# Ledger of designs, part 8: VH-VL binders against Holliday junction branch migration complex subunit RuvA (ruvA)

Target 1, 202 residues: Holliday junction branch migration complex subunit RuvA (ruvA), of Salinibacter ruber (q2s5c8)
Amino acid sequence: MIDYVSGTLVDKTTDSALVDVNGLGYRVHVPTSTYKRLPDTDEEVTLHTYHYLREDDESLYGFATKAERTVFETMTGVSRVGPKLALSALSAMTPTELRDHVMEGDKSRLTQISGVGTKTADRLIVELRDRLADLDVLEDTSPLSGGSDARAEARADALEALTELGLSKADAERSIRQVLRDNAGIQSADELVRRALKADQE

## First folded at step 21 (VH-VL)

Design t52 (from t33 with heavy chain H57K)
Fold by OpenDDE, last read:
Structure t52 (fold): chain C 202 residues (1-202), chain A 125 residues (1-125), chain B 107 residues (1-107)
Amino acid sequence: as target 1 above (202 residues)
Amino acid sequence: QVQLQESGPGLVRPSQTLSLTCTVSGYSISSDYYWSWVRQPPGRGLEWIGYIYYRGKTTYNPSLKSRVTMLRDTSKNQFSLRLSSVTAADTAVYYCARDDYYYTGGDYWDAFDIWGQGSLVTVSS
Amino acid sequence: DIQMTQSPSSLSASVGDRVTITCRASQSISSWLNWYQQKPGKAPKLLIYAASSLQSGVPSRFSGSGSGTDFTFTISSLQPEDIATYYCQQHYDYPLTFGQGTKVEIK
């Protein structure tokens, strides 16, 4: 329904962002991971959002990455998982980490999520294992500050360069993702390639 | 209206297997919820035995895990409890219950909201 | 296992009195706490879920509060029909566990 909110960040708390869109203020619930990536107030911001609607609750949730939104949607789509739990999960761990812990059945890691005991951890494993396994992309390093196009281009160029150097497409993609996880601020293809090659040698 | 009803023998001999069945009416046990067993010795508190998830997974109290087996018969809309090697300590009223969930504050919370009437099982020679 | 400890184990009060029961968990259980009423010869009845939410059809004189490890159950005005044993119960960790119960009687 509301898939993104783009405008000026007017206020932020540890669990929410207020975004002005042409004179309308949207309060968006965000996980800690997204909060940490928010720009300063009065700066432009784009959030991937999910409009949670039910008979007795209406709220807007926002994320720095599409992957986080997808995981949030996937989580809230299963039995006995509310938006607060889903948000807490994404605050505690990345989409990839969540998937891995769920796939491995690691209750010890899942119970590190605020409010999650062994029963809930067990339920998450049962309900989400197949659904998370079916997700294609769980990593997204897109910046919130509008640099998405430049990064996308840099990534594409780096991928091409690495494949020309003899890496398989899959290996190149993996290396680029790893580099971007460690260095989210990289915006040049040359730097991506350089670091990807270095990482592959280690 | 969802209703639960326990059935089975009220007397079991020591070392034998206690067997109870819970018949559910008004709702399919394969559709949702945790279908649970709880027991209460005479004059004592409540002890959770375990349950079957609607997806078929069972979870038991570790204190009873080695002796407990829970099964379901979806065709009859029943789930059952088997407790092996019973002793006098297993004498109790046995309840089947539905573990339902409620939405509040952005989360779902679990509780036993529908109970059977209970079935007294006495272990005696 | 999470141990649930209720206080007191029994109490006697007059009709119209405010009754308070406490429940302590051996570790934090967030708000995964339920309160049940059990009358003699009957199955437990759910009164409060999620520590403070009143179950549908339950009189408003019943209430719950607390989070983490310390919880409180209150009857604002005790009625004759409230004679029962009350149990707290955690739904946080396996095994699910109950308090030992509080027997409420009328003087």
Scores: ipSAE 0.910, ipTM 0.964, lowest interface PAE 0.4, mean pLDDT 93
Fold by OpenDDE, look of step 21:
Structure t52 (fold): chain C 202 residues (1-202), chain A 125 residues (1-125), chain B 107 residues (1-107)
Amino acid sequence: as target 1 above (202 residues)
Amino acid sequence: QVQLQESGPGLVRPSQTLSLTCTVSGYSISSDYYWSWVRQPPGRGLEWIGYIYYRGKTTYNPSLKSRVTMLRDTSKNQFSLRLSSVTAADTAVYYCARDDYYYTGGDYWDAFDIWGQGSLVTVSS
Amino acid sequence: DIQMTQSPSSLSASVGDRVTITCRASQSISSWLNWYQQKPGKAPKLLIYAASSLQSGVPSRFSGSGSGTDFTFTISSLQPEDIATYYCQQHYDYPLTFGQGTKVEIK
């Protein structure tokens, strides 16, 4: 099964991401929480995915964190919980919040999930209490972009270095963008600077 | 084929306890679903009484909660309704029903898909 | 409790006519709305679930639409065998509740 999708974010909507992986475009359903964490288009992204396969429904669901995917999988593994409900839940609250509300039997909070009435809330409490209690740490702050922080830092450092070398900020930014288009995997400021300078000489 | 059938006395005296049993065939009541009771007074609409979940948890209509008890006997594949302190207002056709679910649009939706034939219970002195 | 209000309470139409019944919920119930047909002396029969999904084995002349608070049930071409009382029912909140019913007759 498809456990992750890593590539270039081509498009995003409030409930989906389109990721290009070596020329193949994957439409991935995402909760609002993941949507908010998506990078800009044309940036690299990695989603933790769950490939939902049914006779009449094949869909890919993606999450910013493994914890969210685990909760999604746990939810959809119980009776009468579909992927849409699971996404709605993760859009309305964090995995930790969901666990807490379920453990406390707080129907009032669970009914804040879109489409969830008291019957569904009651069912979620009954079906998920033990399963969620068995889950380990539900907090995951892993970035969606592999090395995004490192890349961002490298970009910033490279920009500073290039400007110190006499390039205008605009030219430096252009050169860095060009280098990263050609080599998206560069995470070193030194390498960015080196390549940017070489590109300007050509 | 899953079938439900109500059984019990058709006549109950005021202040006594109405007792009905639903026998389920073709499916184990401990496997899935909400097993429900619904009643219909003569010439009137339908009223949900409550149900017992396949895991054993019961939920009742608040209007009847103080008088209603639902039990299950998994060995007989039956679930039952007891309604205490009955009055003439409790005269109705009582149905047992299966609360099933259907997948559409990425979610599951509940509905009463299989019903018993119903059992008329008259409360009279 | 969620109140389900059907309109009309009764109607009479000719064979082949389009019949429309409305159901309003006192609060939003998303798509947790079912439609049942009940013939005299019989148990209710599920026709539509999730507001618009046709139950297996039910004729295509039956349909449902709507979400939130307002729902519509339609018989595109009324047949003699469709004489019955129809009920909407919400499956969203406890207690589960039914509309008062709509009696459909043929002229």
Scores: ipSAE 0.898, ipTM 0.955, lowest interface PAE 0.5, mean pLDDT 93
Fold by OpenDDE, fold request of step 22:
Structure t52 (fold): chain C 202 residues (1-202), chain A 125 residues (1-125), chain B 107 residues (1-107)
Amino acid sequence: as target 1 above (202 residues)
Amino acid sequence: QVQLQESGPGLVRPSQTLSLTCTVSGYSISSDYYWSWVRQPPGRGLEWIGYIYYRGKTTYNPSLKSRVTMLRDTSKNQFSLRLSSVTAADTAVYYCARDDYYYTGGDYWDAFDIWGQGSLVTVSS
Amino acid sequence: DIQMTQSPSSLSASVGDRVTITCRASQSISSWLNWYQQKPGKAPKLLIYAASSLQSGVPSRFSGSGSGTDFTFTISSLQPEDIATYYCQQHYDYPLTFGQGTKVEIK
């Protein structure tokens, strides 16, 4: 359904990302592993997403790699495994590690997952062993940053310039963000600064 | 409507094997859930004995593991408890129960939601 | 084994009273905690699952709270039909274990 979200990272928490896509904000739940790989706010980002749909629960989950998404989907496809558990698992270990521990029946490692006791560990082993074994690729090196290094540098330079001009970091960031919302294609620090100053005055 | 019912002898002699069967109606025991046994000595609390998973795997309370055997008969939609070498301490009401799960907060949580009426088993000479 | 300790072991209260029972786990069990009601001669009945979720068909005067090691069960307004023994139960680790029970009586 929603297989990826690509846009500007507006906000991030330890367990979520807010991505603006042409004026539409997507709150995406992310594992810690993905959180750690997120770019800075106001940077471009692309997440591999899984749209979790239930009668009483609709949530979007995002991952740095396709492998993580695949594992998430595989996990949530078995009995008594919810998206939070799957997310916790991916926060605690890589897809490869998870597969290995499940294949080996290593309850001691699986119980390191937040909220997982021996019963749940046992269930994960029983339910996921064959399914995870069938997965071909569990490694992915795809970058999260969908923007150019030039854009990132332009933002950084613009931020520095604005702060040197007397703006607080927070105000500078806000102004830059506003400018980029109006024109996401700007890759010049000078242009960002020029427009940001104008926006700050309005 | 899912129902569970225990059956078996109410009296067992010391050192013999306690044998109980739980008949499940309204749901196939091979479709889902943990099918559990719990006992309660007279005037005392509840003790989990073990269960058999719908996929066939059994898990027992370590305190009883050496004496407990749980089997299932999918053709009869029954699962059974065998407890060997019984003593007076094994006198209890024995319940079979369904270990179901509920979705809340992004997770599934387990609980015993359906119980049999219980079967009193007395160990006596 | 995870030990579940309830407090108090018994209590007597008047109709309409707020009743509170506590359950402590010897180690963290997250929210893998259930509450059961057992009336004399009957099987336990599930009241609360996942520490705070009310089972379908259970009156709203029953509630649960807590996570980790400390849990609370509450009857907001005790009714005559609530005379029973209440048990907490952890579903986190093998073996699954119950508290010793709390006997609730009406004055």
Scores: ipSAE 0.909, ipTM 0.963, lowest interface PAE 0.5, mean pLDDT 93
Fold by ESMFold2, last read:
Structure t52 (fold): chain C 202 residues (1-202), chain A 125 residues (1-125), chain B 107 residues (1-107)
Amino acid sequence: as target 1 above (202 residues)
Amino acid sequence: QVQLQESGPGLVRPSQTLSLTCTVSGYSISSDYYWSWVRQPPGRGLEWIGYIYYRGKTTYNPSLKSRVTMLRDTSKNQFSLRLSSVTAADTAVYYCARDDYYYTGGDYWDAFDIWGQGSLVTVSS
Amino acid sequence: DIQMTQSPSSLSASVGDRVTITCRASQSISSWLNWYQQKPGKAPKLLIYAASSLQSGVPSRFSGSGSGTDFTFTISSLQPEDIATYYCQQHYDYPLTFGQGTKVEIK
């Protein structure tokens, strides 16, 4: 499995990068957002990669950020969503924008993705809503600026505790996020669980 | 070996409700696909009526949506069409069809791949 | 609604002739264009999906091309069994719509 490539950028186009790794040339397909972050040719580059494999297709996809790779993996893991659609989505909008439009059911924004008509937009909403709720939890545990490890641990523990108490994973994640929007400083899993249960009942 | 078969009355009076059932054999309608109705007036072209996604969401042609209801009965592996307040303009051959998908060029593409044989419904006094 | 306009509405050709049917969408549908064959008294049969991809079991004399708004369907060498009405159909936008059909007959 190829999880990243790091080497010399030999060539680039708006949708691909050719990376030389000690004599092995990897053709990596990239969204426009990653293309914009590529260095000049002949400079060093590192890309987070996803090895897309199915019976009738095999390609290497690359991303400047892990958030983009996570969205790509999430999208290609659901029914009737292929890698080209996933790249088009990441070329048209950020991971956060995509999540928001899907959660809101905003078909008009989703149809701005190249090749996406109203039928495909409806399918993206139906298929991705639950999967992108999980993405919220992953994004929120990132130590973006200076978050504490204790906060990340508290969120993980609270999620597990809420699911043990009978909430679905999606409901638990939504409740925790709502509590943290109102109370960003909470560092206790027990407090998160109690507040999330009260918020879920309202 | 998936087969679709339409059934229902072939004659309906004006202002009544047209009701048709599609029985699917060889595949569970709750496992995948969109399950669709398409009609064709005699000697004329095809008109998409609507479909039910395997997850349960329905989508209807806006031109008919005020009069159309689609339901499914997963225990009988059937999906149905009800069209209310019919007129002579609703006389047509009604087809049920599977909305399938194909992978090519890095994307999935949809098409109606399996059709029932069609059921003529005449709206007449 | 996306209107699908086929031309011609009907044609007659000899066995072995090349037959071309065009389909124009009122707005871009990318490659979300399917072609169906309907013989008298029968249900439509899918021939081509994604503008140019042949359905399994369809003879290679059938082909399709195009993207965006303009699409072409070709029978490279017309056979007697190809007497039918041919429909283009867009699967891009609700409502899903068909062209008005092209009736193909043998001289």
Scores: ipSAE 0.789, ipTM 0.918, lowest interface PAE 0.8, mean pLDDT 88

Design t55 (from t33 with light chain S31N)
Fold by OpenDDE, fold request of step 22:
Formats: sequence, structure tokens, C-alpha cells
Structure t55 (fold): chain C 202 residues (1-202), chain A 125 residues (1-125), chain B 107 residues (1-107)
Amino acid sequence: as target 1 above (202 residues)
Amino acid sequence: QVQLQESGPGLVRPSQTLSLTCTVSGYSISSDYYWSWVRQPPGRGLEWIGYIYYRGHTTYNPSLKSRVTMLRDTSKNQFSLRLSSVTAADTAVYYCARDDYYYTGGDYWDAFDIWGQGSLVTVSS
Amino acid sequence: DIQMTQSPSSLSASVGDRVTITCRASQSISNWLNWYQQKPGKAPKLLIYAASSLQSGVPSRFSGSGSGTDFTFTISSLQPEDIATYYCQQHYDYPLTFGQGTKVEIK
């Protein structure tokens, strides 16, 4: 199954990421926590994914950390917990927080999850208490982007420079994206601009 | 075909305990359902009493919690309702029902999909 | 407790008429709303779950819509066999609660 998606982030919404992998675009549902950690468009990104397969539903879910994916998988593996609820939970709280609230039976905190009433909160406690307790690691600080802050700055500067040179923002972004696909190691705005301009001339 | 059937006395004296049993056929009560009781006073609406989950967890209506006990007997494929200290206000048709779930839009949604025929219980001296 | 309020409490319509019943929750219940039909002397029957999903085997003339606090149940073309009391019911919070019911009669 699809356990990760690695490629260029071409689009993002509050609840999804579109990742280009060698010309194939994957729309991946993400929790808010992952959305907040997504890089800028045209940057490289790697998501830990869970391929949710049912008879009447096939969707891809992506997470910044393995812990989030594990929790998602654990949640959707129990009775009457769908992927949307699992995403909502991970959007509202960290895996550690979720575990703690479930373990403590804290319905007041669980009902803060969108769409979760006391019945659902109760179900989560009953179904997940033992399963979440068995999870070893629920914390992960791994970055999503393969690039550095310096790279991000270089991209921003390059974009500005190219637009000042008369390129449309869209064209500039496309050109920079192409350059970085060819050479992901570039961290200089000047080099990005130089190569982008060269690419447009060819 | 899944069927639910209520059984128990139709007459209970005030202050006594109302006892009903729901016999489930065609399906195991050990499956992931909420086995529920709902009552309806004559000419009135429906009131949820509570349920027992397949894992044994029970939840009751707070208005009745102090008087309600629900049990399950997996060997007989039955679940039961006990309501203590009954009064005339407890006169009603009592239904057992299965709380099933359905998948749509990425979520599971609960509903009472199968009901017993109902059992009238009259509280009278 | 979440209070479920239906409107109207009763209505009379002709065969073939469009019938609309509303249900309001005292607080948001997302889509945790079901609609039931109860004929005289019978147990309730599930018609709609998750606010708008038609239960299997239920005629397509029945439908539901809404989310949050305001919900609507519709019979597109009333039939004689539809004489019954209809109930909305929330599955969001304990205790689970029903609306007071809407009695539907044929003129």
C-alpha cells in the first residue's frame, strides 16, 4: 500500500495537499496539524500516508509524523470510527494529548473535536483506551520538507527577482519549480534566477 | 433476518421493579452494536432509556439512571432492562432496538434500525 | 439535554402533496440526526440517517436535509400509506432525544 508520498507540493488547502510525484498528482487529506507544517508550494514534501480502502471509499491520508499516522490507523481500526473523525481528532489535538484524554476518560476535552458529542466521546474512550495505551512512541518532530529555511528564502527572493524582471508570478513559480526539480540542492536566489532564466530561453 | 422481541410482565405494581428481556434472533448480541431500550407512554412521544454496548458498557438516560439497570446474557443472546421503584408515569410501551451504524462521507453514523414489536407495561395497584 | 423541536405538531394534506417537517436542535448536533416513521400500533421505522441518507428499502419520496441545528424532512408526494407520526432524533449527546413528533394525516 501507499505508505508515503514524496514529491513537490503543488497545492495546499486547509485539509489537503496536492503532491506531484514525477508527473502524477496525489491529493492527500491532511489534518490541520500537518497542514500547518506543510512547506510552501513548489517545495519538496514527504508525507506519511495511509491508504484508506473500503468497498465504497478510497482515499489517501497524509501526516507529518509517523505517530500521527499510527494514531490515525489505530483510530480507524476500531468500530464506528471513520477517517474524517480521526482527522478531526488529530486536528484538534496531538497524538499524546488524544491518548491522555482517552486514558483519563476526559469527555470534556474529547467533545472539543469537531462533530464529537458525548456519545462519540464515550465510544472513543471505550474503543481506544487499550489500543492507544499500547502505542510506544507518539512524538515525532521530523520535518516535512527536505529543504532548509535558507532554501525557502532563496525561493522567495528568486520569485521576487523574476517577477521584477517581467515574468508573471505563475511563470516564475513554474520556472523555479522546474529548476529545483532538476537540482534540489540549490540554496542561492541568484543561482535559481540564473537557471530559471536559462530554462525559459530553451 | 434479525429480529428483536420483548418479553416480560405487562402489569407491575407501584414501587416494584419492571423487568423486560429482549431476545435477539438472527444476530449475535456480541457484535458491535448498542442494544437499546426506548419507551413510549400512551399517546406520547419516545423516550430513550439507555443502552448496553456489545462490550458491556452501559449508558442510561440521566432522568432514569438511578432506577435503571441493563444487562446482557450472551449465552441466551438476550439483553434486559430493569426499572426500579415504578410509578404510573412509567406506564408505556417499551421497545428494544438495535443501534446500528452506517458509513457515509468519511464517518460512521448511528441509528435505531431494528425494533422489537414493543411491550406494554402498565403500572397499577 | 438536547431538545429537539419539530414543526408542525400535526398536519393534514392531500395525496400527492409535498409535505415538509422541520426539526430544530437546541444546540449543534452536526449530522447526527435520524428520522423515523411510526404507524399506529407499530414500532418506529428508520427512514433517514445522518440527516440526509435514505435507509435501504425506504421509498425515494422520503428525504432529509440540514446540518447543525436545523433539519428538514420531506415527503415529495404524500401517499395513503404514509399516514403516521414522524420523529426526528439526535444521536449526538446523551441522553439521546426525540422530537415531540409530527402527526401526518390525509384529507
Scores: ipSAE 0.910, ipTM 0.962, lowest interface PAE 0.4, mean pLDDT 93
Fold by ESMFold2, look of step 21:
Structure t55 (fold): chain C 202 residues (1-202), chain A 125 residues (1-125), chain B 107 residues (1-107)
Amino acid sequence: as target 1 above (202 residues)
Amino acid sequence: QVQLQESGPGLVRPSQTLSLTCTVSGYSISSDYYWSWVRQPPGRGLEWIGYIYYRGHTTYNPSLKSRVTMLRDTSKNQFSLRLSSVTAADTAVYYCARDDYYYTGGDYWDAFDIWGQGSLVTVSS
Amino acid sequence: DIQMTQSPSSLSASVGDRVTITCRASQSISNWLNWYQQKPGKAPKLLIYAASSLQSGVPSRFSGSGSGTDFTFTISSLQPEDIATYYCQQHYDYPLTFGQGTKVEIK
């Protein structure tokens, strides 16, 4: 029902954001990764949302990236996985990390999620392996609001340029991450593309 | 409506294999839930043995897993326990139980909600 | 393995008394704690799940509380039919484990 929320950030806590949209206040539950990307109060914010609806529960969940929302939706769509578990998973690890741990059957890593014991970890593996195998988990770590947007814009522009040059989205992301791991301060899309193309050729 | 009933021999000799079957009525064991075995030595507490998840996967108590096999027959709506190389320490009432779940506070929570009546198995020469 | 320690191992109380049983987990289990009642010769019966949620059809005199490692089970007004052994049980880690039980008797 509600795919995004865009408005003024009125209040935030470590696990929620209150967003004013023309006089309607939406309380949006968020993972820690999204909380850390929220702007200061009174600034504009946009969150990708999922409206979780049951007969006895109605809540709005919000994410900095579409990948996080997709993982949340996938998780809550399987048996015995609720929204709090899904939110805890996204607070503990990235979409990519979660998929990889589930695919590998790594119970030890999954039990590091708050509130997850070995029974729940086993269920996550059993229920999610097939559903996460082919998901696009490309993560955008860009800030949700102004500030140090230059690096985020350079990464976005570089990704677009690399895909226009013929790399798959996955290959382009991998190359960009490799370059940024070694050169975290790059703010030029041209430089990022140039280095990523060299890394891809190796 | 849903009922679980254990069946099998009440006496097993040492070093032999203990075999029990749980017959489920009123619900298909391949539709949902974990289907579990729990035992209780006379006058003592409860020990979880293992379960079969409705999708078919099994998990066993590590203390028993070298000797335990659990199988299901979905056409008869039954799941079974096989415990090999038994000793007197394996004398117990054996229960089958359904592991159900409940939604509250934004999460699902598991518990054993339906139990069979129990079957005493004695291991003796 | 997560050890579940109940206190006391047995108790005797009068009809109408408030009865309290504690259960301690050897490590955090969040709210993954269940309480069962077992009468002589019978299978266990679920009373409380998720530490504090009452199973359907269970009298309101039964309650539970706690989170993490320390949990409490209470019978607000003991009745003659409450004579039983009570078990806590964690559903967090394999192997799933039970407390040793608390036998409740009437004076």
Scores: ipSAE 0.808, ipTM 0.925, lowest interface PAE 0.6, mean pLDDT 88
Fold by ESMFold2, fold request of step 22:
Order: structure tokens, then C-alpha cells, then sequence
Structure t55 (fold): chain C 202 residues (1-202), chain A 125 residues (1-125), chain B 107 residues (1-107)
């Protein structure tokens, strides 16, 4: 259904991101680990998503890594494990840590997950041990891009070009920031330089 | 319609083993849920004894763990309670109960939704 | 073990009165609290799960609130058929534990 969301990060909280995709605002629920990797607001972001659908619930969940999304899918596929529990688990520990604690039967570590008492911890061990045993939980540690490496490259190239044209680094950065505030979608260094020079001279 | 029914002797002598069976109709005990025993001494409150999870593992109240065994017979759709070395303190109404779950607010929540009628077991010399 | 303490142990009220029963857990149990009604000689009946969610088929005069350690059960307008003992019960940690019960009677 919705496999990813890519757009401008309008707002973020410790458990959600509001992403503007061409005028549609998607609220995406995220674990704390993904929240910590979100860019600043007004920057581009791409999240791996899972569209959770029940007769009585519909929500979009988002993750920095495919490993996190796969663990979320695996967890919500077992009896008595809902999406908020799965999100809490991924907020408390990495996919590899979760697998290791489940495989070891480490109930005391699992009860550190918010809202998880000994009954739920025991159920997680019983239900997930076989499902997590062979799962690839290796995470990518790279920062989430603002959704556009081309934009970051264009900014760097524009900064270099403006300083070679005689602007101080501070003035060049200020001009680029002003242009991007008004036109966040620019990905061409030539256009960014052109607009920054026009704004600086006017 | 799922129904639970306790059966077993109503009188047990001290130091012997209390044995009860819960027969479940209308649902397979190996398909889902925890299947539980709860007891209530006459005129007193409720005490959880233990579960069998539908996958087969058991968990017991630590206060009773050394004396409790629970088993299931999937072919008869029954689960049972054995409590060894009983004393007068074990006199109670014994209930079997289904531990069900409910989805609300993005999570599942557990409760005992279906109970047997209860079986009084008296421990007397 | 998580101790569940109910208050009061017994109460008498008139038909139509608002009845309030409190339940305190010895440690946080999030919203893992259930309320049961038990009439003499009968099995307990689930009224409320997840602290505040009303079980299907239960009259709307019954309600619950609270989270963490402090929970409240309310009958907004007591009816004659509500004469029973009420139990809170935590479903968070093993062993699962019940409050000692509150007996509700008509004056």
C-alpha cells in the first residue's frame, strides 16, 4: 500500500513526523530511534513505511531502516502484539538487540520496554523466538538524508561557487539559506547560485 | 458459543492431590488464548493459580508453583489442574477461565472474559 | 508481587446513588487493570478492561478511569441488580492479582 513517504518534514514529535508530499500531510508514527535521525523541519525526508490496517484502526508507521520495518511487520503479525507495542520495542532497542534478548529469553531486558510487564515479556519470547531466529536485522547506520543528496551536493557546489565569486563564506551561506527558505525544492547548483546572486544584488 | 465447565471430586483429604478438569466447548484450546485456573476460598477474594498458553507452555503463581501442575489434552479439548500436598487453606471454589484480548488505542489488552461456573473443593480430614 | 488495594471494603447505598470504588496498585501497571462483578454463588463477570473500556453488553452506568497506580470504578446510578462484590485485577505482571473486593449493598 504505502511503502515509503518522501517529502518536506513539516513537524516532528518524539513519536511522529508530519511529512508534506505535494500538499498532502502524512502523519507517520515513528520509534524514538527514527525520531533521533530525522532532519530539521523544512528539510526533505524519506521514511520506509508500513500501512497498518484493521477494520477499526488505520495508521502509517515509519522507520529509518528496512530492518526496523521488517521487525515491526513481524511483531504485529503475532498474537496479542499491536503496533504501539511494536513501536515501543523499537524505541527501546535495536532490531539486533531485540532478537538477541528474545533468543536468550531475557525477560528482564524486555520488561524495560514501555508498558511491558512480565506477562507481555514472556509472550514476546514465546511468539517471536522462531520468527526472529533467521531474520536479517542488520541496520544501516547512515544518517537519514533530507531526502535529497542532490540538494546537499547542489548547496555545497553553490557555496563554493559563490565564495569563488567573492562572497564571504558567511554571506554565501546566508544567501543560499534565504533562497532555500523561499524555494526548498531547488536541486540545481546553477539555479541556486543564480538566485543567490540575484537576491544578494537586489 | 464458547463454554467452560469444571469437573472433579468435591472432597480431598489433607496431604493428597487435588485434581480438576476444565472441558472447553465451542473452541479449540490449541488455537488461541491462555487457559487459566483461578480459585476463591469461601467468603474471600480471588487468586490466580496459573495458565496454559495455547502454544503449550505454562506459567504458575509463584506462591503455588512447587505444588501445581497443569496439563492439557487437546484430543478431548480439556486442560487440568493438579495441586499436591493440600491443606485446609486450599479449600476454595475453583474456576477455569479464558484469558482473552481486546484491541483499543493501538494495543491489545488482556482480561478473563469467560468463566466456568466454579467447582467447590473442600479439603477436610 | 503487585498488590491491589481496594477501598472501601464494603458500602451501602440507595438506588440511584453514585457509587465510587478505588483501586491502587503497589507499582505502575500502565492501563492493565480490569474490573469484575461477582454475584453470590456466581462466577465473576468482566465489566471493564484496559482501565476504562466497557465490555460489550455491560450497561453504560458502569465506568472506569485512571492509569499507572490509581484507578476508579463508578456506578453512576445504582440499581437493585448491581448488588454484588466488585474486584479490580491487574494483568501486567505475574502473578496476576486481584483486589480484596468491595461489597456493594442496598440500604
Amino acid sequence: as target 1 above (202 residues)
Amino acid sequence: QVQLQESGPGLVRPSQTLSLTCTVSGYSISSDYYWSWVRQPPGRGLEWIGYIYYRGHTTYNPSLKSRVTMLRDTSKNQFSLRLSSVTAADTAVYYCARDDYYYTGGDYWDAFDIWGQGSLVTVSS
Amino acid sequence: DIQMTQSPSSLSASVGDRVTITCRASQSISNWLNWYQQKPGKAPKLLIYAASSLQSGVPSRFSGSGSGTDFTFTISSLQPEDIATYYCQQHYDYPLTFGQGTKVEIK
Scores: ipSAE 0.788, ipTM 0.914, lowest interface PAE 0.7, mean pLDDT 88
Fold by ESMFold2, fold request of step 22:
Structure t55 (fold): chain C 202 residues (1-202), chain A 125 residues (1-125), chain B 107 residues (1-107)
Amino acid sequence: as target 1 above (202 residues)
Amino acid sequence: QVQLQESGPGLVRPSQTLSLTCTVSGYSISSDYYWSWVRQPPGRGLEWIGYIYYRGHTTYNPSLKSRVTMLRDTSKNQFSLRLSSVTAADTAVYYCARDDYYYTGGDYWDAFDIWGQGSLVTVSS
Amino acid sequence: DIQMTQSPSSLSASVGDRVTITCRASQSISNWLNWYQQKPGKAPKLLIYAASSLQSGVPSRFSGSGSGTDFTFTISSLQPEDIATYYCQQHYDYPLTFGQGTKVEIK
């Protein structure tokens, strides 16, 4: 299983990176969001990878963040969702945006993914709703930055607290998302929990 | 070998409800796939009516949605079609069909791979 | 609704001829295009899925091509058993829709 590749970027295209690791070149397929973060050729690069293997297909996929890889793995592990669809989704939107649109059942936003019609959008919602709600790594971004990291930690702490108070993981995540839509700048877990509990009591 | 067979009355009076059942053999309708109804008026083309996904949700053709209900009975491995307030325009051969999927080019693609023999339903006095 | 327009509506050809049927979608459907054969009194039979992929057990004289809005179905050498009506069908957007059909006959 190849979990990451780290080496010299030899070549890049809009959907792939060729990484030299001590004389062994790995062709890694990437979403547009990861392509945009690739350095110039001859510079060092590290990609989180997923080795996609089936009887009739083998490819290495790579991502700038663990959240992207986790979404890719989650999507491709679900019936009727292939790697090309998963890459297209990650090229069109962030892991968090994808989760939010799936949780909301927002077919109109999902059809903005290239090649996704209303039937495929409906299938993404049906197949992924609970799987994406359960993910606890969608905010993992490297390198870390101040403020956004604090919000990720506050969200994780709030989720843990709400779950300990008896909410399901899916319900807690939905409540936190709703609060953050109304108050995007909240960085306190205590404030997130307080507002989420008040919204839940309606 | 998976097989689909339509059953139900072949004659329905105007304004009544058309009712058909598809019996599936060789595969459980709750295990996978979409399970669909498609109709064909005599001498005419095909019209998709709707489907039930194996997880249970339904989707209907918007042109028929106000009159159509589809249900399933997993214990009998059957799914059914009800079309209310029928007129002569609803005279057709009604097919049930399995909506299957195939992997190629890095993705999955859907198609109707198995069809019932069809059941002619005539709407007249 | 995505309209699927087939051309021609009917054709006659001799055994051994190449037969070509076109299908145009009113908007892009990527490769979500299937082709079915329907013989008189029978249910449709899937021949081609994903625009160009041949269904198992279908003779190699049948083929499909195209992407987006314009698709082509070809019988490389028409056989007597190929007398049927052929339908394209999009599996992209609800409602799922079929072309009006192309009736193929032997001269």
Scores: ipSAE 0.803, ipTM 0.919, lowest interface PAE 0.7, mean pLDDT 88

